# Designs tried in a protein design chat: VHH binders against StAR-related lipid transfer protein 6 (STARD6). Part 26

Target 1, 220 residues: StAR-related lipid transfer protein 6 (STARD6), of Homo sapiens (Human) (p59095)
Amino acid sequence: MDFKAIAQQTAQEVLGYNRDTSGWKVVKTSKKITVSSKASRKFHGNLYRVEGIIPESPAKLSDFLYQTGDRITWDKSLQVYNMVHRIDSDTFICHTITQSFAVGSISPRDFIDLVYIKRYEGNMNIISSKSVDFPEYPPSSNYIRGYNHPCGFVCSPMEENPAYSKLVMFVQTEMRGKLSPSIIEKTMPSNLVNFILNAKDGIKAHRTPSRRGFHHNSHS
Short names: E, the ipSAE of ESMFold2; O, the ipSAE of OpenDDE; V2, 0.75 times the mean of E and O plus 0.25 times the DockQ between their complexes.

## First folded at step 17 (VHH; framework vhh_7pa5_2)

Design cc1 (from q01 with G53W S57H D103T Y112V; at its last look DockQ between E and O 0.53; V2 from the best seeds 0.00; counts 0 for: pae E 2.5 > 2, unsure alone 64.5 < 65)
Fold by ESMFold2, look of step 17:
Structure cc1 (fold): chain B 220 residues (1-220), chain A 123 residues (1-123)
Amino acid sequence: as target 1 above (220 residues)
Amino acid sequence: QVQLVESGGGMVQPGGSLRLSCAASGFTFSSYAMSWVRRAPGKGPEWVSTISWSGGHTSYADSVKGRFTISRDNAKNTLYLQMNSLKPEDTALYYCAKDQTYTFWSGTSFQVWGQGTQVTVSS
């Protein structure tokens, strides 16, 4: 398996989603965060687009989203986020395990995802992901193995204030198992709004001076 | 608390060889991918190589492919880097890492668990 080729193709697909302005239906707007969806071309389900403004530069935001070490401290949707192999400086494979959703109606899933970061013109950074097979982490009876179709984050500068980022996130998750599509449709938009809010809180906490030396040693 | 103790560095001439070791404690070593990272004088950190938990997959930076070999002994909680055909550009402080670090190349905060082992390649 050529993981670098898969990663590069996945980034191209996310770039394509970001340029596609047609067919999106707004399904939630809350706290200046907009969630839209349309039918996925990859599976029976939806491709979601969520957009919000993050008060942080695109470079720092994309680094924050790309890093694995703090992910579960702010991403309340996850139990586990571990890098299980690194392909190169920009590309790794991670194992994630979700919390339950919809008051227990959606049990935890695990994923083996290839993650790739690429910098583009105009200070736009894309972090793209797609599920892959990794023989050392086969599906187990402990979790339903889900599948992420091409997905990721697009971090670009806000034109009016380049110290702020426009964050666009694409989510294309096949939960597998026997689930009613309506449970996912009722639950996902609020979860995606909460993801953006939790990312805002997480990146703010990394900037707070009284937190340095509390959880890990870092100093500029 | 994760503890990683690197050793095996030293001075060698170009074309020489060294074998680095990393003794690990404070976590279940056999459950995690492990990496070697290096920092040359005046430079930021550079990823060198990664090995999966079982040793079944390895990857290398282009600058070291064919010259360096990463390996592990899960019974001894030890990570290795065999470095052959050493070049002056390989001069750096070498760290092993449980591959959960925050960033390698962005200029944001970075931390490793050990003090590293110095490799110096000079004519």
Scores: ipSAE 0.465, ipTM 0.776, lowest interface PAE 2.5, mean pLDDT 86
Fold by OpenDDE, look of step 17:
Structure cc1 (fold): chain B 220 residues (1-220), chain A 123 residues (1-123)
Amino acid sequence: as target 1 above (220 residues)
Amino acid sequence: QVQLVESGGGMVQPGGSLRLSCAASGFTFSSYAMSWVRRAPGKGPEWVSTISWSGGHTSYADSVKGRFTISRDNAKNTLYLQMNSLKPEDTALYYCAKDQTYTFWSGTSFQVWGQGTQVTVSS
């Protein structure tokens, strides 16, 4: 499987979503975050568009969203986020396991996703993600394997303030299992808002020069 | 506690070879992808190579592709990096990293639990 090609294609699709401003229906607005949706062309479900402003530069924001090490510290939707393989400096495969959702009505899901960061002219960065088959991580009976169609984060500069970014998130997820579409549709917008809020909080916390660089465990 | 201890570094002439080792403890080594990262003087960290948990998949930075080989022994909880045809540009402190990615911008997204091993390539 040509993961690089898949990654590039996925990024292009996300770019396409970002450029497509038609057909979106606002489903939730909360705390200056807007969630919109339209019917997915990839599966019987919705493509969600989530928009918010993050007080960080696009480069730093994209870096924050791309990195794996701290993801579980701020993303409360996940219990596991592990890199399973790196393809190149900008591309890796990760294994994610979600928390339970909707007051336990949605059991945890696991995903195998190809993640790719692409930098565009104008200081726009896209972190794209798509589920892929990875033989070393077959589905397990412990979790329902979900599937992410092309999704990702678009980080763009704010014209008025380069220290701020417009964040647009696209989510196109098949949760699979015995879930009613209605439950997903009902709960997803709030989850998406919470994600943005968590990211915002997370990135603020990250600014604190915690010497978290090279955790040199100096074994004295 | 997670511990990574790198070894095998040294000084070599251009064209020489070195084999780095990383002894891992404090976690289930066989369950995680492992990576080598290096940091040259005055430069940010650079990803070198990654190997999947089973060893079935390997990847390399373009700068080292064809010259370096990453491998692992899960029974020994050890990660290896065979470095051939070494160049002065390969001079760096080499770190073993557990199942984490790093970002080029911050350089802080990966956790290094070892002190690293110095590789110096000089005529």
Scores: ipSAE 0.707, ipTM 0.861, lowest interface PAE 0.7, mean pLDDT 90
ESMFold2 (binder alone), look of step 17: mean pLDDT 80; pTM 0.810

Design cc2 (from q01 with D103K; at its last look DockQ between E and O 0.56; V2 from the best seeds 0.00; counts 0 for: pae E 2.5 > 2)
Fold by ESMFold2, look of step 17:
Structure cc2 (fold): chain B 220 residues (1-220), chain A 123 residues (1-123)
Amino acid sequence: as target 1 above (220 residues)
Amino acid sequence: QVQLVESGGGMVQPGGSLRLSCAASGFTFSSYAMSWVRRAPGKGPEWVSTISGSGGSTSYADSVKGRFTISRDNAKNTLYLQMNSLKPEDTALYYCAKDQTYKFWSGTSFQYWGQGTQVTVSS
């Protein structure tokens, strides 16, 4: 399997979602965060778009979202987020395990995703993802193996204040298992608002830790 | 407390070989992919190679492919880098890294990597 070719194609699809203005229906607006959806062309379900403003440059925001070491400290939707292999400096495979959602109606899923970061003109950075097979991490009886269709983050400068970023996230998740489709539709918009809020809190804490914590083997 | 200690660096002539080691402690070693990252004089960090937690998958930067071999011994919590056919451009401080998404930020960034071991390839 040519993971780099898959990663490049996935980035192209996310770029296309970001350019596509048609067919989106707003399903939630809260705290200046807008969630929209339309039918997925990849599976029976929805493609979601969530948009918010982050007071951080696109370069720093994308690097923060790409780095794995702190992901679960701010992404409250996850129990586990581990890089399980690296393809090159911009491309890796991760294993994620979600929390339960919808008052336990959605049990944890795990995912094996190919993740890729690419820089574009205009200080736009895209982190794209898609589920892949990775033989060392087959599905286990502990979790339902979900599937992420092309998804990711688009970090762009805010036009009126380029020191701030417009963060757009695309989510196209096939949860699998025995779920009512309506439960996903009822809960996803709030979860996506919370994701943006948690990312905003996370990058703020990353910049200005309340107490200094240096590791003995840390390097600048 | 995560601790990564690199060793095995030194001076070698072009075409020579070295084997780097990294002793790991403070975490479940076999659960994590491990990487070698290097920093040449005046340059930012460059990813060199990665091995999966089980050791079943490896990858290499194009600049070292075919010359370097990454391996691990999960019973000894040790990561290795066999470096053959060394070139002057391989001269760098080599780091063992647990968190593999490090990209060079200015002097305010931090990642989990060791103190480094110096490799110098000189004629």
Scores: ipSAE 0.478, ipTM 0.769, lowest interface PAE 2.5, mean pLDDT 86
Fold by OpenDDE, look of step 17:
Structure cc2 (fold): chain B 220 residues (1-220), chain A 123 residues (1-123)
Amino acid sequence: as target 1 above (220 residues)
Amino acid sequence: QVQLVESGGGMVQPGGSLRLSCAASGFTFSSYAMSWVRRAPGKGPEWVSTISGSGGSTSYADSVKGRFTISRDNAKNTLYLQMNSLKPEDTALYYCAKDQTYKFWSGTSFQYWGQGTQVTVSS
């Protein structure tokens, strides 16, 4: 499997979503975050568009979102976020396990996703994700394997202030299992808003190079 | 507690070879991808290579491709980096890192890495 090609294609698809301004229905607005949706062309479900402003530069924001190590510290929707393989400096495969959500009505799901960061002209960065087959991490009986169609984060500079970014998130997830579409539709917008809020909090907390990351095992 | 201890660094002439080792403890070694990252003086960290948990998949930076080989012994909880055809540009502190991406903007590397082992390629 040509993961690089898949990554590039996925990024292009996300770029396409970002450029497509038609057919979106606003489903939730909260705390200056807007969640819109339209029918996915990839599966029987929705493609979600989430828009918010983050008080950080696009470069730093995209790096923050791309990083695996800190993801579980700020993303409360996840219990696991591990890199399982790296393709190159900008591309890796991760194993993600979600928390239960919707008051336990949705059990944890796990994903194997190809993640790719692409930097564009004009200081726009896209972090794209798509589920892939990775034989070394087959589905297990412990979790329902979900599937992410092309998803991603678009980080763009604010025209008025380059220290701020417009963040657009696209989510296109098959949760699989015995879930009613209605439950997903009902709970997803709030979850997406919370994600953005968590990201905002997370990036603020990580602005200060927490000396914690260099656990120099000072063997005194 | 996760512990990573790198070894095997040294000084070699251009064209020489070194084999780095990383002893891992404090986690289920075979369950995680492992990486080598290096930091040259005055430069940010650079990803070198990654190997999947099972060892079935490997990847390399373009700068080292064809010259370096990453491997692992899960029974010994040890990661290796065979470095051949070394160049002066390979001079760096080499770190073993556990299943994470490093922060590009902060210049900070992986959350879990060792103290590093120095590799110096000099005529």
Scores: ipSAE 0.556, ipTM 0.805, lowest interface PAE 0.9, mean pLDDT 90
ESMFold2 (binder alone), look of step 17: mean pLDDT 81; pTM 0.819

Design cc3 (from q01 with D103T S109R; at its last look DockQ between E and O 0.55; V2 from the best seeds 0.00; counts 0 for: pae O 9.1 > 2)
Fold by ESMFold2, look of step 17:
Structure cc3 (fold): chain B 220 residues (1-220), chain A 123 residues (1-123)
Amino acid sequence: as target 1 above (220 residues)
Amino acid sequence: QVQLVESGGGMVQPGGSLRLSCAASGFTFSSYAMSWVRRAPGKGPEWVSTISGSGGSTSYADSVKGRFTISRDNAKNTLYLQMNSLKPEDTALYYCAKDQTYTFWSGTRFQYWGQGTQVTVSS
């Protein structure tokens, strides 16, 4: 299987979602974060668009979102976020396990996702993702295996202040299992607002320089 | 506590070979993908190769494909890099890394990595 080709195709789909201005219905606005949705073309469910402003450059924001080591320290929706294989410097496969969702109404899911970062003109960076099969991590009875259809982050300069980023996130998650579509519709918008707020808080914690991350110690 | 100890570096002439080793402890080695990363003089970190936890999948930077082979022995908690047909451009400090090879904006940030082993390729 050609993971690099899949990754590049997925990035093009996310770019397409970002350029598409038609058919979006606003479903929540809170704390200057806007969540919109429309019917997915990939499954019976919704494609969500989430937009907010992050006071950090697009390059640093995209780097922060791409890295794996700090993800669960700020992403309150996850129990586990592990890189299980790297394809190249800008492409990897991760295994994620979610917290329970909708106050316990949705049990944890796990995902095996291909993740890819690409830079575009105008200092726009896209981190795109899509679920894939990875034989070393087959579905298990411990979790319902969910499926992420093309999704990701678009980080671009804010026109009024290019040192700040406009963050647009696309979410297209098939939760699987026996769930009412209405419980997803009622809970997803608030969770997406919280994701942006948690990312904003996470990157704020790393804004100031630190010597802690420069450790190169011999046997210690 | 995670510990990674690289060894096997040295000086070789172009076309020569070296085998790097990385002894791992303090975590369940077989559960994690492992990477080799290198830093040439005056340059930032460059990803070299990654192997999955089981060893079933490997990947390589274009600059080393066909010349380098990554492997692991999960019974010995050891990661290896066989480097053949070495070039002067391969001169660098080579690091073993448990995960995250990506640099954060405040500098190089490798969550769990060793101190490196020097490889020098010169005539």
Scores: ipSAE 0.454, ipTM 0.767, lowest interface PAE 2.7, mean pLDDT 86
Fold by OpenDDE, look of step 17:
Structure cc3 (fold): chain B 220 residues (1-220), chain A 123 residues (1-123)
Amino acid sequence: as target 1 above (220 residues)
Amino acid sequence: QVQLVESGGGMVQPGGSLRLSCAASGFTFSSYAMSWVRRAPGKGPEWVSTISGSGGSTSYADSVKGRFTISRDNAKNTLYLQMNSLKPEDTALYYCAKDQTYTFWSGTRFQYWGQGTQVTVSS
C-alpha cells in the first residue's frame, strides 16, 4: 500500500473541504466555536466542520496537533494514542482508542489512521488523517474498529495577529457497531467543541516547559 | 514496567559501521512497533527508523536511508540498528523507543525509551 500517495490524496481532500463553503449547516455554537455539518459523500453520515481560534501561531499549532507526545494528556476523548509506524518525517500511522462517550452509551472505538502534515504557502498547514489497513494491528474483540474517512486540521494564520490561528477541523468518522445515527448526531457536536477547548488548554500548557519530561531515571 | 536498554554505541571513523541493540522488557515486544531516535548535541531529537511489530515493515529518515537497517528479534525481545557508512553528522545519542507518540520537531520525547547509547563518528 502506497501510504505516501494516500496521505497526499487525503490532504488534498481536506483542502477541498476547507475550500468548500457551500452546504454547511450550523449545528452548534459554543464558546466562539462553530460546528457545522453536511452529508458525507464517503459514507452514510455527516462531515463535520469545526471552527475556532487558537492563541498560537499556525506552525506551533500544527506541530502540536501533528505529533504530540502529550496528546493523551489534553485530548480527553482518547485513552490511547500511539504511533505504530513512522513512514517519513511528515507521515506516520497511529493507533487510537477513544474513551466511552455519551455517558457510556458509546463504547470505546479504536482506529488505525494514516496521519500526514503538509505545509502550504501562506503559513497554512494541514494535518490530515484517514483510516488505513495495517496488518500489524488487526481488529480485536476488545474494541470496535472505527473508520475515519478523510479528516484533518487546517491551521491558518489570522491576518490581524500572527500569534493566533484559525483552526478548522474536519471530522468524518464511521463509528461502526450498533449505534444509532441519532445518538452520534446528538453527541458529536458537543464532543467536537470539547476537543477544541481541550486543544486550547493543551497548547497553553505546552508552552510551559513541563519540567516533568526529563525524568532521567538516574538509576544510581 | 517497560524497560529499554540500548547498547553497541562507540567511536568510529567516518565510513565505519556500528550495530546498536536494544533489549526490551515489561511488555509484549512483538505487539509493538519499535523506533530509533537520536539526539545530536545542541539539536532536538531526530527520528531515525521504525520497524513494525512483526518486522515486516520498516521506515527510515531520509538522512539515513540506504545506510542504516533496522531489524528485530522478537524471540529475544531485541531491537537492532545496523549503521553503515557512518558520517560525522550521525554523531548523537541513540535511543530505542517503544510504540509511542513521538514529536521530534517539538522536542517532545518518547515516554518509553532507554537511556541511550552514544555514537561518535570522528576522524
Scores: ipSAE 0.008, ipTM 0.286, lowest interface PAE 9.1, mean pLDDT 88
ESMFold2 (binder alone), look of step 17: mean pLDDT 82; pTM 0.825

Design cc4 (from aa6 with G56S; at its last look DockQ between E and O 0.10; V2 from the best seeds 0.00; counts 0 for: pae E 9.7 > 2, placed apart)
Fold by OpenDDE, look of step 17:
Structure cc4 (fold): chain B 220 residues (1-220), chain A 123 residues (1-123)
Amino acid sequence: as target 1 above (220 residues)
Amino acid sequence: QVQLVESGGGMVQPGGSLRLSCAASGFTFSDYAMNWVRRAPGKGPEWVSTISWSGSSTNYADSVKGRFTISRDNAKNTLYLQMNSLKPEDTALYYCAKDVTYDWSSGYSFDVWGQGTQVTVSS
């Protein structure tokens, strides 16, 4: 399997999602995080678009999201995050296991994902992920193997504030197993918001004191 | 100088339509979510609609859902509000408002407002 080709294609698809600004329905707004969705073209489910502002530069944010070592410390949705195969400096395969969700109604899922970071002109970076077959890590009876269609993070600069990023996250996940679509639709938006909040908290811990700028000015 | 200038208001009959515009200057328009807020006579400000920086996400007050459409053209630094099926209760001064860059504590925080454009719906 040509993982590099798959990675590049996945990044391109995520870029396409990011450029497609039509047909999104807002399903949740919380703490300046917006979750939108539309029907996926990849499976019978939703493609989610999550938007938020992160107080970190695109480069540092993308590195934070790409790095594997600290992922488990801030991403509360996961119980396992392991790099299982390094392809190159920008591409690897990881094994992830989720926590239980929705008060136990959604049992843990595991994923084998190809992860790729691509840096674009204008300081935009995309971390893309897609499930792949990896014979060394076959499905087990311990977890339901989920499937991620093209997903990813798009980190773009705020021009007026280089210390901040526009973050767009795309999620397109088949949870598989015996789950009603309604349960997924009901729970996913909150999970996605929480992910962004967790990322914010996580990245805050990595900021240098000199870069801890908060700009809040409101009047009516 | 940061500035928002609304236009497109006027007087219409019930059931009529208007399209408001807001011209933004003095800041990077595409970096910020934008909002429409209105103030009816004798009432406080009422949030009407929000659109994300990308334009991909929109939200509406229940009172205007299905009738109003918010949009933006980042290349033109312009925010729009298409208002259809207007009602007398829509009569208000309509403001364009810029979102604060970063606020995790509030759903609606604005740091810049325009002068407003008057919309009057009456028979």
Scores: ipSAE 0.622, ipTM 0.821, lowest interface PAE 0.9, mean pLDDT 92
Fold by ESMFold2, look of step 17:
Structure cc4 (fold): chain B 220 residues (1-220), chain A 123 residues (1-123)
Amino acid sequence: as target 1 above (220 residues)
Amino acid sequence: QVQLVESGGGMVQPGGSLRLSCAASGFTFSDYAMNWVRRAPGKGPEWVSTISWSGSSTNYADSVKGRFTISRDNAKNTLYLQMNSLKPEDTALYYCAKDVTYDWSSGYSFDVWGQGTQVTVSS
């Protein structure tokens, strides 16, 4: 299996989503954050686009989103985020376990995702991901193994203030298991707004911490 | 107190144009994405368009894409909707709103509404 080739292909698909301006339906706007969706071409479900402004440069924002050790301190949708295999400095395989959603109506899922960061002209940085088969980490009975179709983050300069970033996130998650499509569609927009808000809070705490903290990054 | 005042509506024939405006007060306008929503006679709310707080990102319902243009002037606390190539199906009371959500069972809902401005397209 050529993970680097898969990573490059996935980045191209996310770049394509970022360039596509057609077919998006706004499904939520709140606190300067816009969530849009359209039917996925990959599975029976939706591709989501979330956009917001982060007061941080694109390079620093993308580095913050790419590094693994602090992810669960700010991403409140996750209980576990572990790099389980590093391919090179810009590519790794990650195991994630989600929190439950909708007051337990959606039980936690786990994912095995290939993650790749690429820097583009114009100070645009893309972190792309998709689920892969990694035989060392087979599904367990503790969690439903979900599948992320091509997804990721696009960090680019805000036109009016290039020291700030426009963050666009694409989400294309197949939850699997026995779920009503309607419960996913009811809960996803708010979860995506909260992701942007939590990332904004996380990078603020990272940049100028207001309390004594301890560093405990890890990797395999 | 939050207040939104829509204006610029009126009667126009098919193919005509109108420019709606929304004057905002009682909140920091430049901190929020803004929306246009419409309600046709006897029907529930329908989302029309959204513009980000800076104006750098816009989205439109399929039914108006290519014909309507949303814009904003943060210095004047004003939201705009340029409506071209109007059709009878565009006849509605148009509102601006600060927050809009969608639910499959109940459709669109608003956090904040103005008084609305009537657009009537008839031959």
Scores: ipSAE 0.007, ipTM 0.358, lowest interface PAE 9.7, mean pLDDT 85
ESMFold2 (binder alone), look of step 17: mean pLDDT 84; pTM 0.832

Design cc5 (from aa6 with T28E G56S; at its last look DockQ between E and O 0.03; V2 from the best seeds 0.00; counts 0 for: pae O 11.2 > 2, placed apart)
Fold by ESMFold2, look of step 17:
Order: structure tokens, then sequence, then C-alpha cells
Structure cc5 (fold): chain B 220 residues (1-220), chain A 123 residues (1-123)
């Protein structure tokens, strides 16, 4: 049950994915966004890599992605994102519930994930995750419990404009249940493009205060 | 309107080299990751290589790694493919594309905006 050791190992695996330039097949390009995949070594399915540019520094971007409070306001792939246990300032366990995908062909899944942020040389920040067993949150009949194999975000400075970030995301999700792998392969690349676009919109909106948060009722 | 004009193809012996060019117009070239896709006689599209919008990242199909080099010149709106150590299996009509999509059932798809450029590798 050494969650910190698991978190540190997971970060090393994500760092390894980011260093590995071999075997990636491009499966979608959309303007400045590229999605690649290769077979997972963890399960029967794919490891995905998506890259894009975010107009924000790596430090601010990684803090934004690590913060849990407003995640569902910008991450349109999720219904629920709750930190359920804090291990230390850099490490927590979260419970997530996804939206349905593929026009309802993929029903919502829930996940219990260990999340860890680590800062590296060259202003590179990695937020890594993997699913863990957390006895306080056992699977329920309401959702299929999915499993995230090592995954996460790599935020680094853009070469031409270091106030901008190159965001690379690794996704290695075992959806579980009776589900055709071909449906996942058909839909995941577009979903990953949309994640990058939604993160860009989210960090932009984060700088502009919401008017709904400042409304006051007054009478008599 | 979007226009992509491929050139630089030809007939070469195995082991030879060619450099393909793709002149782009009708869209903001520097906003797009660019792709080379090829179609051999009687076959569907095969993805060859991708280069990111800035040129900072490149990807290659396993069949061409170490032999082909993709590059771009955003000032000239031009995409390139340097092809070395050519094999008969590289014989195909080569297209550039501003977006590609892979579908597990039908393979690669892309909008065809140019004529392509023929590469023929034979003795």
Amino acid sequence: as target 1 above (220 residues)
Amino acid sequence: QVQLVESGGGMVQPGGSLRLSCAASGFEFSDYAMNWVRRAPGKGPEWVSTISWSGSSTNYADSVKGRFTISRDNAKNTLYLQMNSLKPEDTALYYCAKDVTYDWSSGYSFDVWGQGTQVTVSS
C-alpha cells in the first residue's frame, strides 16, 4: 500500500513514454494537434499520445491541470472529478466518472486514480496517474469500474515562445465491461483532440472571472 | 480554396533518392500539422509521415523510418519529403494532406486537394 512509491514509479513510466519516439502511429491530425497511438504493454488496447500548444507557461498550466476544484467545468469528458484522499501536497487519490462516449455506445465508467505532480529540469512538469485499489471506494453497481494504466500530462516550454507550453498527454485506459475495442479506436482520437481544445478554453476562461460567481440576491 | 500541388516524383532504381515537394495555398499553412500519404496500385491510402505545424516534431511509418525525412518551410508554404534508399515497395502515388484520420475499418482518409506525384522504383 505504498501510494507514494506507486506514484513515483508511475511518473517514471510517463517520463519514459515521453522519451520514447519509436512505434507511434499518427491516427489523427487536426490543425496544430496530433494524436498518435501504439499497442499498450499493459493491457489489450492502445497507449495514446496527443500533443498540442497551450498559450500558458508550463508552471501555470501544470498547476491548472493538477487543481481539482473546477475540473468538470472545462473537462467535458467528465461528470465527476473528486479528490477523495490527500497523501501529500503533490499526491492525491481521485474518483472520476466519465460522460458517455461514442454517441452512447460507451456508457460512463468510474475510476479511482492516484495522481502525482513532479517538476523536472528545464521547466518540465509531469502530472502522472494510474488506477489503484482504494478500499474506501469499492466498485458500485452504478458504474463499470475502469482502469487507467500509467498516464498523464507532460508540460514543457515551447521552443519559440517559452511563455507558451507544449502539452503532451498520454492516455492508457482500460474501459472494462463488454465493449468492442474497435469502438474505442474509432472515437478516442477525436475525444483527445477535444480534450486539448477544452483545456485551452478552460485556462483562458480561468483568467476571466465568472459573473455567476458574483451574483447576490437582495430584497427588502 | 485549398490547393496542394505535389511534385518531384519520377522513376528511379532501387537504392535511389527523390525529394518530393508540396506547394500549399488557400489556407494558413503554419496552422497545420502536414502529412504525406501514399497509394500503391490497387491499395488503399497508407500514412507515410507527419510533421507538426512548427516542424518541431516528426513521425514516420515503420516501413520508411531511417530512409525518409519530412520537413517544411513555413515561409514558402512548402512541405518536403526526402526519400533515400528507395525500394520497389515505395512505388506509389504520393499526396500531401493537411489533415488525416485513421478509421480501424477503412484505414486512412484525407481530403484530396492535389493530383499527387508518382514515385516508381524499378530496375
Scores: ipSAE 0.502, ipTM 0.830, lowest interface PAE 2.6, mean pLDDT 89
Fold by OpenDDE, look of step 17:
Structure cc5 (fold): chain B 220 residues (1-220), chain A 123 residues (1-123)
Amino acid sequence: as target 1 above (220 residues)
Amino acid sequence: QVQLVESGGGMVQPGGSLRLSCAASGFEFSDYAMNWVRRAPGKGPEWVSTISWSGSSTNYADSVKGRFTISRDNAKNTLYLQMNSLKPEDTALYYCAKDVTYDWSSGYSFDVWGQGTQVTVSS
């Protein structure tokens, strides 16, 4: 499998989502965060667009979101976040395990995702993610294996203040298992808002993240 | 008792229009995505359209995209399907179906179906 090619394609798709301004329906606005959605073209579900402002430069924000070392400390939706394979400086495969959601009604899911950071002109950076097959980490009976279609973070500078970033997050996730689509639809917006909030808090605590190689995070 | 009742079907000429309705009862209608599925003679069920619980998201099969519009009125517990530019290949028994769960092995499943309403497109 050509992971680099997949990564580049995924980034391009995320860029496409970011440029597509049509068909979005606002589903939630909270704490200056806007969640919109439209029907996914990848699966029978929704593509979510989440927008917020982060008080950090695009470069630092992108690094923060890309790095694996401290992800588990601020992303409260996860119990595990491990880089399992480094492809190059800008590309790796990670294994993630979510917490239980929706008051325990949604059991944890695990994901194997190809993560790629691409830097664009104008200080825009995209961290893209897509689930991939990785034989070293097959599905387990311990967790329901979810699937991320092209997802990502778009970090762009604010014209008014370069020390701030516009963060646009795209989420396109098959939770799989046995779940009501309605439950997912009802709970997802709040979870997405919380993610942004957690990221805001996290980046304040980790404003100068160090790039480190392989990280293994223990789950609680 | 959970029930779905379709109506609005009939016979129309090609290019004509129909509006289907589905009356829901016996469950919290607004908590579930709803679907239209059709079955043509001699064929298996074909998914037609889905609308989210709030109506904020809709999806369509490629075969009906641009011609059909799904909508819902949660206050009336009613699902709708506006069908325009009907074609002979749209001839089928149309069902409304309630979303239940996404099954990892089989995809989306529906636990409640109506009896269907017949749509016939013929010259």
Scores: ipSAE 0.000, ipTM 0.255, lowest interface PAE 11.2, mean pLDDT 88
ESMFold2 (binder alone), look of step 17: mean pLDDT 83; pTM 0.830

